# VH-VL binders against q0atu2: the designs that were tried, part 89

Target 1, 119 residues: q0atu2
Amino acid sequence: MLDKKARIRTSREYRNVFEKGKRLSGRFLIIYYVENALDNNRFGFITNKKIGMAVIRNRIKRQLRAIVREYQGQVKNKHDIVLVARAGIGKSSFEGMEKDYIAIMKKAGLFARNANKID

## First folded at step 3 (VH-VL)

Design x2 (framework fv_dusigitumab)
Fold by ESMFold2-Fast, scan of step 3:
Structure x2 (fold): chain C 119 residues (1-119), chain A 121 residues (1-121), chain B 111 residues (1-111)
Amino acid sequence: as target 1 above (119 residues)
Amino acid sequence: QVQLVQSGAEVKKPGASVKVSCKASGYTFTDYYINWVRQATGQGLEWMGWINPYSGDTGYAQKFQGRVTMTRNTSISTAYMELSSLRSEDTAVYYCAKDIYWSGDTYFDYWGQGTTVTVSS
Amino acid sequence: QSVLTQPPSVSAAPGQKVTISCSGSSSNIGNNYVSWYQQLPGTAPKLLIYENDKRPSGIPDRFSGSKSGTSATLGITGLQTGDEADYYCGTWDTSLSAYYVFGGGTKLTVL
């Protein structure tokens, strides 16, 4: 589970990400993201009924939160990011969701550069 | 401190429109959505829709789609709800309410006093 | 009709305890926080419980909330005549395209 400070919580904040943010689609995930004026990142999670029954949607939300938490240290600071699960995500493994998350975050330029690497 | 003050009672004929106002004070008006909830005579609470005061975006319950319009004026921290093509079934008390959280985790922490709208048969 | 089911009425004497149930489904109560609202006769609703079991400032601890699966419960202990009111549960329903839903309401009579 993510820290309270790392969660998008208000109606305005979700809508700001959707209205002002950039969009990027992966195989199982869509992200909307925008730079914020805070010292930390915040994440939101959307799973809709087209994914499947509530038990499947709840599993997906928990797994996505776990993935985000594990990779939180790699994400460039000062962003609000909303993850929207696509209909096909219910057929994915945990590893499949993790790989998609990493790929989409790298493509978005949201993973921090390796400070220890020469090039 | 935090207050939502609504406009006064209205009496309308069928087919008319009514516009109810809700003036907010004691918080940053653009930080929280305003919701509209009505209560028909002798009935329970019925959610009508919301407006994001920052953007002007709205969401309406399907039952009211096409008849309701929600707007706001940020310079006076006031939200409006206009209901058109009034029917006798629209006789109700109309409330505005400030919400907290949106994505599946929302609740209404402060409510206006209500505006009674009576539609003659 | 309402998506969330509450008993239409409940009654008890001063000093007693009552519980009011609110039953829904996985798309509403099962996936979302539940709130409770008190409506005294002739007044606007007032937030009584939020996020399943939390009280706003000014709400006494004799009011409590809980949630289990697709059902929520409001508990009131030490009933007072001033508690006579209508009580509504409420939550978001993701299956209705993110619409808020209320229970049908329960009239509490303090005899």
Scores: ipSAE 0.006, ipTM 0.552, lowest interface PAE 13.9, mean pLDDT 84

Design x3 (framework fv_dusigitumab)
Fold by ESMFold2-Fast, scan of step 3:
Structure x3 (fold): chain C 119 residues (1-119), chain A 121 residues (1-121), chain B 111 residues (1-111)
Amino acid sequence: as target 1 above (119 residues)
Amino acid sequence: QVQLVQSGAEVKKPGASVKVSCKASGYTFTDYYINWVRQATGQGLEWMGWINPYSGDTGYAQKFQGRVTMTRNTSISTAYMELSSLRSEDTAVYYCARVSPYEYWGDFDYWGQGTTVTVSS
Amino acid sequence: QSVLTQPPSVSAAPGQKVTISCSGSSSNIGNNYVSWYQQLPGTAPKLLIYENDKRPSGIPDRFSGSKSGTSATLGITGLQTGDEADYYCGTWDTSLSAYYVFGGGTKLTVL
């Protein structure tokens, strides 16, 4: 569960990220990301009807929020980041989504450290 | 014992494409990123990009975007780097090297032996 | 062109000490681990130092690394003729997207 201040909520804010941001694609996820003028990161989550019914889409959003929350300490401050779920995500495991998220965030240079180590 | 074994030397004409392979053994192929680095004769090391063998996701150095394609085949633990529209300046030794996925911003701990690519008219 | 600055060459006599510097910026050396690679003539590079100051198994303790701010240093003591090689520093740059940068390389000659 993310704090309300860590979430992108309005259509205007989503449009800003799409129009000004960069885009990177992973296996199950696409991210759009842009620097913001705030003290913190904000995340948005988009699921398409092609993924499934509202119950499935809401499950995916909950799982993505859990992944984002788990790794939020590794993300460089002052970014708005929108995660867009690709159609195939409905068949992915939680671990598959998590691996894809880590890979794409590192590729984007959005992790604040050059290593995400478990000693 | 970790090994990365690359394909043999290639001689190509300007405008052609070359595809270099890198076969991994001694570890779980999908647990480590594969990076590609080249070195022209008498010159320094130049990073080209990486592939995540688990997802197939890639990242390329800006200089090579549009000309390089990195792929993999998990059934044979092999990564590939294809460079198109070859120029004489692409004459170099091409290396693959592995990086941990959780430490992919870390070190290149094992390297292939290198593949010499010569582009001549 | 290289983003990290190294001296093009260094030299010393057998048994002496030498240091090789590597200078970068906050987006690379300043925020990230530095590695050093040794390349003997006609061979692939070999990881010599990782995480600023750690040695892989099989690397003798004559080789050491350090990092301060946006600069890193490779130290070699008890120089041997077999140490003649090109030495490269390397690190990730965390500006736009994750990408790796190497120094221009330093040729070590043992006189």
Scores: ipSAE 0.000, ipTM 0.526, lowest interface PAE 18.3, mean pLDDT 83

Design x4 (framework fv_dusigitumab)
Fold by ESMFold2-Fast, scan of step 3:
Structure x4 (fold): chain C 119 residues (1-119), chain A 121 residues (1-121), chain B 111 residues (1-111)
Amino acid sequence: as target 1 above (119 residues)
Amino acid sequence: QVQLVQSGAEVKKPGASVKVSCKASGYTFTDYYINWVRQATGQGLEWMGWINPYSGDTGYAQKFQGRVTMTRNTSISTAYMELSSLRSEDTAVYYCARDTGLYYESWFDPWGQGTTVTVSS
Amino acid sequence: QSVLTQPPSVSAAPGQKVTISCSGSSSNIGNNYVSWYQQLPGTAPKLLIYENDKRPSGIPDRFSGSKSGTSATLGITGLQTGDEADYYCGTWDTSLSAYYVFGGGTKLTVL
C-alpha cells in the first residue's frame, strides 16, 4: 500500500495536475505530472470504464499502486503524478505494466539514472 | 443469437488498400473488444490487432504497424479493418472475432465467417 | 515461425484418445490462460476450450484442456471422423506490449 501522504485524494488536487502538468504517453499508461510545493511525492490513479468491468479496473488499480510503491524511492522528489490507465492495459501482465511505468518515468526525467551510467 | 457478419470477398491490385467490415448483433457492441486475425492459404492463424469499440482505442501487431487501421461505427455496430500497401503475400482470409473474458483470461468467441482478400496483378 | 510450438500432425483410430501439446514461455502460457480453437476444412475457427480447461456450451466433454508451467495440452477421447481438423492453441503474450499469439496448428487425422 502507499502511505496516505503519498496519495492524491481530492478532485481539486487532480484538477491541478491536469491543468498545470505535463503529459507523457506510454503503451498502457499516460502520466500527468507537475512539481508540488510539498516535501514529498503524491500519486493519483485513474481507471475508467473504457478499460472494462469493475473487477478488471480494481485489479489494475491494485497492481499500479504496487508498482508505484516498489519504485517510489527512485522518483524525483516534490512531484504530483497521476497515472491514467489506457484501454489496452487490461490485457497487460504485472511485468508489462511495470516495464511501461519504468520507461515512461525515465522518459519524463522523473527517475534516477540506471547503473549503466558511469562517471 | 450472438453473431459477427463480415463483408464479401475482395480482389485488389498490389499497392491498393482494402477495408473489411464486421457487423455485430445479439449483444451490446461496446461491451467487448474486436480482434482481427488472418490466415493465408494452407497457413496458420496470425493475429493483427484489437479495437475497443467503446473508446476507439486500438492495439496492433508490430508486423502490421503503419499499414493497418482499425475503426468502428457504434451507430451500426460495425468494426472495420483497413490494410494498405497490399502485397501478394497479403492474400488471405481475414477474420474478426469477439474478445470475450477478463484481463489476460480473454478468448475469441464468436468468430466472423471470414473475408477472402486476393492480391494479384 | 510461431511463438507457440505444436506438433504439425497427430493421428489415431476412431474411438481412441489423442493429445496435442502446445509449448510456450513465461510471458505467454506461463502467465496467462490458454484457449484452443478447432478449424474444420473451409470454415472459420471455433472456440473449443477457454481458461485452460473450460468448455463453452455445445462442446462435448470428450474434449479437455490442461496447463502445466509453460505448456498446455488438448485431450480428445472417443475420436470420431468429424474431429479431423486443424487445432490451434492461443494465448496473450504479456511482455512489454500485450498481443495475442497462436500455435502453428496441428492437423488431426482419424485413421
Scores: ipSAE 0.000, ipTM 0.544, lowest interface PAE 16.7, mean pLDDT 84

Design x5 (framework fv_dusigitumab)
Fold by ESMFold2-Fast, scan of step 3:
Structure x5 (fold): chain C 119 residues (1-119), chain A 121 residues (1-121), chain B 111 residues (1-111)
Amino acid sequence: as target 1 above (119 residues)
Amino acid sequence: QVQLVQSGAEVKKPGASVKVSCKASGYTFTDYYINWVRQATGQGLEWMGWINPYSGDTGYAQKFQGRVTMTRNTSISTAYMELSSLRSEDTAVYYCATSYDLWTGYEFDYWGQGTTVTVSS
Amino acid sequence: QSVLTQPPSVSAAPGQKVTISCSGSSSNIGNNYVSWYQQLPGTAPKLLIYENDKRPSGIPDRFSGSKSGTSATLGITGLQTGDEADYYCGTWDTSLSAYYVFGGGTKLTVL
């Protein structure tokens, strides 16, 4: 559901975020984030094989994109952000993933205090 | 088998530069980051920086910024760490070590044997 | 001085159990996986524990790790004289991108 220009697409761009970005761990998610020089935020999504089979990984990836899209308007400034799903995420509900995302983004200082959904 | 072999001991005068090498074997050189860590005699481990052998990108600890340069030569699977403007407090054993990535755990799974660098007049 | 605090030394008899603590802050241990390294006298460090509680192939289950909040612990059961070494915790610090920090080290003596 995210516009093409709001996605991190190339392995080079992913590596740039990992190498130069800050890291913060939540219950089900790890984020890596760095300020970019673009006019928009970009998001990347990593689900590794420790999570489960391809069908589970693809479901998690779709759900994370939906969550990110829902809260896109609350993310500060111009950042490249990569979400890495932890092994335990496969047992989480959608609501659980959403709450973890909000908590980690607030802790990182990337969300406005008392953020609202897409404004 | 995975092995990191470092260059031999160096003795340098203050103000000189030293370049330590780390030759990798037993794995695909470009698949792992190379980190440099030093240890003064009887002291703890101090991280200096990393290089991505695939891209050539580097990251350095703030303390060494401007004095350290990390490079690699993929044709001979060798990484290098050059430290300039040497001081007596740079006397240490210098290690290279691999990490698979910087984002899933950032642990050093294989280590070189170490290179002793002595800085004295 | 190190960013992560470890006791400088710990000692116990063969067959006993020891724990080594590693204390940090929210920007390092609080946000990141912790690794432990064993350094036998005169040798390079060796990865002992990664991702808080996992062992590399070849590391016996006598060695264990755990993490709670901003602290991590290395546990060693069934102590052997060959366990005498310096032990270091290590983690990433999120206040600086890809910046790794080590604890000050703990010398383990098996008496």
Scores: ipSAE 0.006, ipTM 0.581, lowest interface PAE 11.6, mean pLDDT 85

Design x6 (framework fv_dusigitumab)
Fold by ESMFold2-Fast, scan of step 3:
Structure x6 (fold): chain C 119 residues (1-119), chain A 121 residues (1-121), chain B 111 residues (1-111)
Amino acid sequence: as target 1 above (119 residues)
Amino acid sequence: QVQLVQSGAEVKKPGASVKVSCKASGYTFTDYYINWVRQATGQGLEWMGWINPYSGDTGYAQKFQGRVTMTRNTSISTAYMELSSLRSEDTAVYYCARGSYYLSWDAFDIWGQGTTVTVSS
Amino acid sequence: QSVLTQPPSVSAAPGQKVTISCSGSSSNIGNNYVSWYQQLPGTAPKLLIYENDKRPSGIPDRFSGSKSGTSATLGITGLQTGDEADYYCGTWDTSLSAYYVFGGGTKLTVL
């Protein structure tokens, strides 16, 4: 589980990332990201109704949180990052989502390939 | 077999634009990023940018920002790199290269044969 | 002036060993896997090493890679005339946004 300090919680905070941030699309994920003035990273997750029923959206959100948590120590500090799940993510494997996350975060300049999962 | 095949040599005048193509075959085009790298005669390799063929998203090296445009056409598995406002310093061999997505996120494992672009008056 | 520093040239006799260094910083080599590319005269580059020390299929084991901190090294043992080429290290740089950086290249001459 991600600590509350590491979560984007308010509409204002999400709006800031969308308006001022950069956008990058992967196969299953879109990220929006911007530097923050904090001493930590914060993550937001969006799974809209086009992905599927609530049970599918909740599964995907849980799996994305798990992926982000595993790699959070390798993410460049002082960023707000919003992950938006694309419609096709519902057919992805967990490994497929993880690979997409790592690839897109590296393309964004936010993640190192040589980072090991932290417990 | 996996391969990238590039368009033929181009000769352009200063101020013109050039558009180089890179046709992929032997793999799922949208599964790998395409990178563009150039090399002036007797000089080293210089990374220009990448395109994600799935989304069309791009990232460009700061030096080329505003002059380079990378696009793709998924129906024919082809990536394009257009460089505008050409100068004599843009005379180089231009390569496309596949970024390894599934096996290694850091390596360019398949390269096109290169396209020579000559800018002269 | 290159972000990754390589010696401009190295040379040795057939059968000898050479090493080529590649020095960077925490935002590139320190945080990312290093690849090495061989470019024979008049040809496109070829991937020699990926993920610091792994060889693609078809690359002989006399080519090796290693990484320590912010530096990487390519080793070539049993040097052959066919190894005359330019060698480039490469890695992602995460300091601003993802961009790929190559070393300045090292010309290997087999004397």
Scores: ipSAE 0.007, ipTM 0.609, lowest interface PAE 11.8, mean pLDDT 85

Design x7 (framework fv_dusigitumab)
Fold by ESMFold2-Fast, scan of step 3:
Structure x7 (fold): chain C 119 residues (1-119), chain A 120 residues (1-120), chain B 111 residues (1-111)
Amino acid sequence: as target 1 above (119 residues)
Amino acid sequence: QVQLVQSGAEVKKPGASVKVSCKASGYTFTDYYINWVRQATGQGLEWMGWINPYSGDTGYAQKFQGRVTMTRNTSISTAYMELSSLRSEDTAVYYCAKDYGEWLSYFDYWGQGTTVTVSS
Amino acid sequence: QSVLTQPPSVSAAPGQKVTISCSGSSSNIGNNYVSWYQQLPGTAPKLLIYENDKRPSGIPDRFSGSKSGTSATLGITGLQTGDEADYYCGTWDTSLSAYYVFGGGTKLTVL
């Protein structure tokens, strides 16, 4: 579960990230990210109807939140980050989503030195 | 009536590329993934990858990563599979197959197959 | 890395029952629905069974499927010469990124 202070919750805050942020695409995920003026990171999640039925979209959101929560301590402070699921994510495994998240966050320069989870 | 109709047989030289088409009809093309599966003479079925016709997103089997490209043209409800750097072991029948539409589902309709022969 | 194991061939007389096994692992059969495909000589594969045990319209109830743990089974009763074909199991493997895997295929010969 993510702390409620670590969630992007308003349309205004999402709009700010899309308009002023940088974009980076991975295999199954797109991230939009911008530095914020707060003392914490905030995450947003978008799963559109083209991914699949509500059951699938809700599962993807839960899995992405779990991944983000697990690696939360490795993300550089003071960023707003929105994860947008690509249509192909519905056929991804949990491990595939996790590896895509780690790769894209490292490529964006948002992960500190150690970002890998122990097997 | 759902149908997938594939392009005709191809004969290619080693090192060439081949592009196979799969034209869908009888359903909303963008609602269901298309998978590509091949079968070498006397051998089993081998999955190559999928494309989401709505988004254009793709997923490829590791074996074909870097050699295969899957695309689609929504205006003519057609999916394409292009395989490059052909070798004799790429001689096979190539099938497109419609996904049922749920994630991790099954292939409910198949194209008739396209024979690709790579000869020296 | 995952592979699904099927016997390469099976044979029985007309009117008899035959079963074809398909063995995998926890990342494929263990966690996902199994499908079965029939391929008559010179034709494209045809969906025979989906979601472990369900039949598409037009498939007779002589064909049945089941799954237990990391294995699946296709059953055919009342064998007919027209059942001579290659049979493939298939499922998704969810390790790393989801990808589809087929069994090696089983050639069914009727007496």
Scores: ipSAE 0.005, ipTM 0.566, lowest interface PAE 12.6, mean pLDDT 85

Design x8 (framework fv_dusigitumab)
Fold by ESMFold2-Fast, scan of step 3:
Structure x8 (fold): chain C 119 residues (1-119), chain A 121 residues (1-121), chain B 111 residues (1-111)
Amino acid sequence: as target 1 above (119 residues)
Amino acid sequence: QVQLVQSGAEVKKPGASVKVSCKASGYTFTDYYINWVRQATGQGLEWMGWINPYSGDTGYAQKFQGRVTMTRNTSISTAYMELSSLRSEDTAVYYCAKDLSYYETSYFDYWGQGTTVTVSS
Amino acid sequence: QSVLTQPPSVSAAPGQKVTISCSGSSSNIGNNYVSWYQQLPGTAPKLLIYENDKRPSGIPDRFSGSKSGTSATLGITGLQTGDEADYYCGTWDTSLSAYYVFGGGTKLTVL
């Protein structure tokens, strides 16, 4: 679970990331990201209806939050980042989602160090 | 500028199949879902299903399950909807529509011009 | 039959205001965001409202949306003859499997 201060909460904040941010697509995830004026990172999570029923979407959200929390210290400071789950994510393993997250964050230049060495 | 351009009108006999195309431009084709929606003359909009152009995954409305097949060709940014075992009640305008997949909502921000399919003997 | 209920028609004079209702259930409108689409005669539908109450760029503020419980409403003020169209609400239904549903449509006549 992420700290309240590290979460994107409002429609306005999500819109800002989508409209002004950069986009990068992975196998199971899309990230939208933009530099913020705060002293910390904030994360948002989108699991749309095409992924499946609420129980599946809630599981995916919990797993994505756990992954983000694990690698939080490796993320460049002062960014708002929204993770959007693609439909195929429901069939992915936790490890598959984690590997996709690491790959996409590295491609975005958002990891300060090599995350693979930390595990 | 986002644009969806569909194939031309089709006339088919009962029992035949029809395949409608939808060519996308002005955005990254694999980033957004394509939905298919039909409308019989003087009737309302009826959702048929979606395709994820990145993965090829599909979801179909129960009414069309077993008769509809949605595919795509990423090399030419084109989505396809094939409907088999055509009946006279399949006479309709068929639309493709781009889905803006974010914020726990899906809505169709851009639509193709429509393809008229007429099924008659 | 449509799982989302709209009046089949509404009418008013130029300059007046109309509202179009869309009624559903907890598995669709009650649990999900609602969109509205405008279809002018002989054309493809156009997105008018998304996420209950938001307008895409280029849609005038005469058009508004709202949602309460299992119902949504489209409001149009300052009616113009160019507003004559069919209007559809739409949302996801998450009861047994996720699928998209449209309302039956409302024909707006500006007399």
Scores: ipSAE 0.012, ipTM 0.622, lowest interface PAE 8.5, mean pLDDT 86

Design x9 (framework fv_dusigitumab)
Fold by ESMFold2-Fast, scan of step 3:
Structure x9 (fold): chain C 119 residues (1-119), chain A 118 residues (1-118), chain B 111 residues (1-111)
Amino acid sequence: as target 1 above (119 residues)
Amino acid sequence: QVQLVQSGAEVKKPGASVKVSCKASGYTFTDYYINWVRQATGQGLEWMGWINPYSGDTGYAQKFQGRVTMTRNTSISTAYMELSSLRSEDTAVYYCARGSYEWYLDYWGQGTTVTVSS
Amino acid sequence: QSVLTQPPSVSAAPGQKVTISCSGSSSNIGNNYVSWYQQLPGTAPKLLIYENDKRPSGIPDRFSGSKSGTSATLGITGLQTGDEADYYCGTWDTSLSAYYVFGGGTKLTVL
């Protein structure tokens, strides 16, 4: 879904976000985020065993990538952002996950502008 | 207030390319995605893809991948959709539409008629 | 884009109520917001309903939306001749890659 350059791939880079980044919790998601020294944003995704079986975790991961892909250009440039799915996310609808993502990103000040609803 | 104004009608021969423009006004151009949707005469709406004017990121419907290119020029608040290797089946009205953060198309351009004929 | 099923036509008299259904699957309506669009003859589509049941500014409250499971419904009360139009539901489909899909459209005829 995302460009290869827009993905966090290495354990070292995940650790950097956790150690140096800020944390913000939503209903279904936690984000960890830190400014990077690149010209682009990078996203990481963590769906641990507390969510459920591999089939459920893989579904959640695909849906989160789709959400992030849709909104990636509105994210303030030069950030590494890791999304960690909470256990309860398995009970969420796609709309619920998307609303949570938007709310968290706005609260974190990571969306470039405050445009969010119809005029 | 919010307005999307599209370029005028085009008549093209098979194999040509067409580039439709969509000029936005009344809002901050980089705050909303621009979607492209087409409609053949007497047929339904068909989504082609989107562009994020802030980043330049695009997403295309599978059917149009390889033939469609969406771009923008932020200095003039204008989005573009270029469709190549035109066929008679591409004869349609092409619309641009503003996409919200919340997954809906809230304002639409007036449409651009593209006719592909031999 | 006929992955969302709408009746091809509906008809009713002025002042009556009409409903238009939109049926999909778990990858689209079941997991995503539904919007409805009105297209008057010869014009561009106009947003009527977004996020399942919300109205944009300027849309009368006689237009309503709802969603249950993998189906959505557009309701129109107090039908007027000016409501003669094609109506489309729309939503995201996330089965392979996130992309937007429209229903086949419903032609509303007002006597």
Scores: ipSAE 0.006, ipTM 0.545, lowest interface PAE 14.5, mean pLDDT 84

Design z0 (framework fv_ivicentamab_arm2)
Fold by ESMFold2-Fast, scan of step 3:
Structure z0 (fold): chain C 119 residues (1-119), chain A 118 residues (1-118), chain B 110 residues (1-110)
Amino acid sequence: as target 1 above (119 residues)
Amino acid sequence: EVQLVESGGGLVQPGGSLRLSCAASGFTFSDYYMNWVRQAPGKGLEWVSIIYSGGDTDYASWAKGRFTISRDNSKNTLYLQMNSLRAEDTAVYYCARGGYSDWYFDLWGQGTLVTVSS
Amino acid sequence: AYDMTQSPSTLSASVGDRVTITCQASQSISSYLAWYQQKPGKAPKLLIHKASSLESGVPSRFKGSGSGTEFTLTISSLQPDDFATYYCQQYESYSEGLYTFGGGTKVEIK
């Protein structure tokens, strides 16, 4: 579970990220990200109905939150980041989602340099 | 006009060094990750290095330790510092922009020729 | 690193022909493949990304298809401007080797 302060919660906050943010896509994930005026990062999660039934979408959301939580210490501070799951994510393993997250965060320049050596 | 213009290529001796530049115009340079891709005469395309919008970098395994990619967002310029050059590094070097929302190359410069010869 | 194999290396064709180029990945890259066209002495030009998404301004006679390990680029009615070398490129890789290119396919006039 992510700390309450580290979660994007309102539709207004999501719209801010979509309107002002940059976009990068991975195999299973799309991220939208923008610098914030806070002293911490905030994450949002979106799973479309095309991914599958509610039980699958809820599983994917839980797994993505777990991945984000595990790697939060490597993310450069002061960003609002929204993860949007692609339709094919339901067929991915947890490890596949994790590797995709790491790859896109590296490409966005949002990971610390030492994360580059982990791969 | 959206464009990339490379410069700095030329003839160098084996073991020498060169610094390539790529001047970007017509787009917000700082928003994109940038790449160097090379092509030896009569051969195929070979990816060299990437610099992400946040400044992190990755290299082809053969380029590590010899080549350094960097950028200056205030000048809209991408660089490639090449050291310990070998005959096998002879190629046209292209500056290429990563796609804004994905990892393909959507904009290329015209290239600059690097010849490593005695 | 993902190995990308293109076939054929060279093909001869006439204006109006249907031309098919194949690209094979050594392991699954889902749909994360781009196609480029390169004319002699010029930089490559992006034609297609994500296996089948045609770039703005690229003629509709160019079609990309496939997923997983096997991909094709088809030119339905070859035009004089289409005599060029074509390259596939994967962008699925998670680490170094992020952008592996195929060896290229030269489309020559018969």
Scores: ipSAE 0.008, ipTM 0.586, lowest interface PAE 10.9, mean pLDDT 85

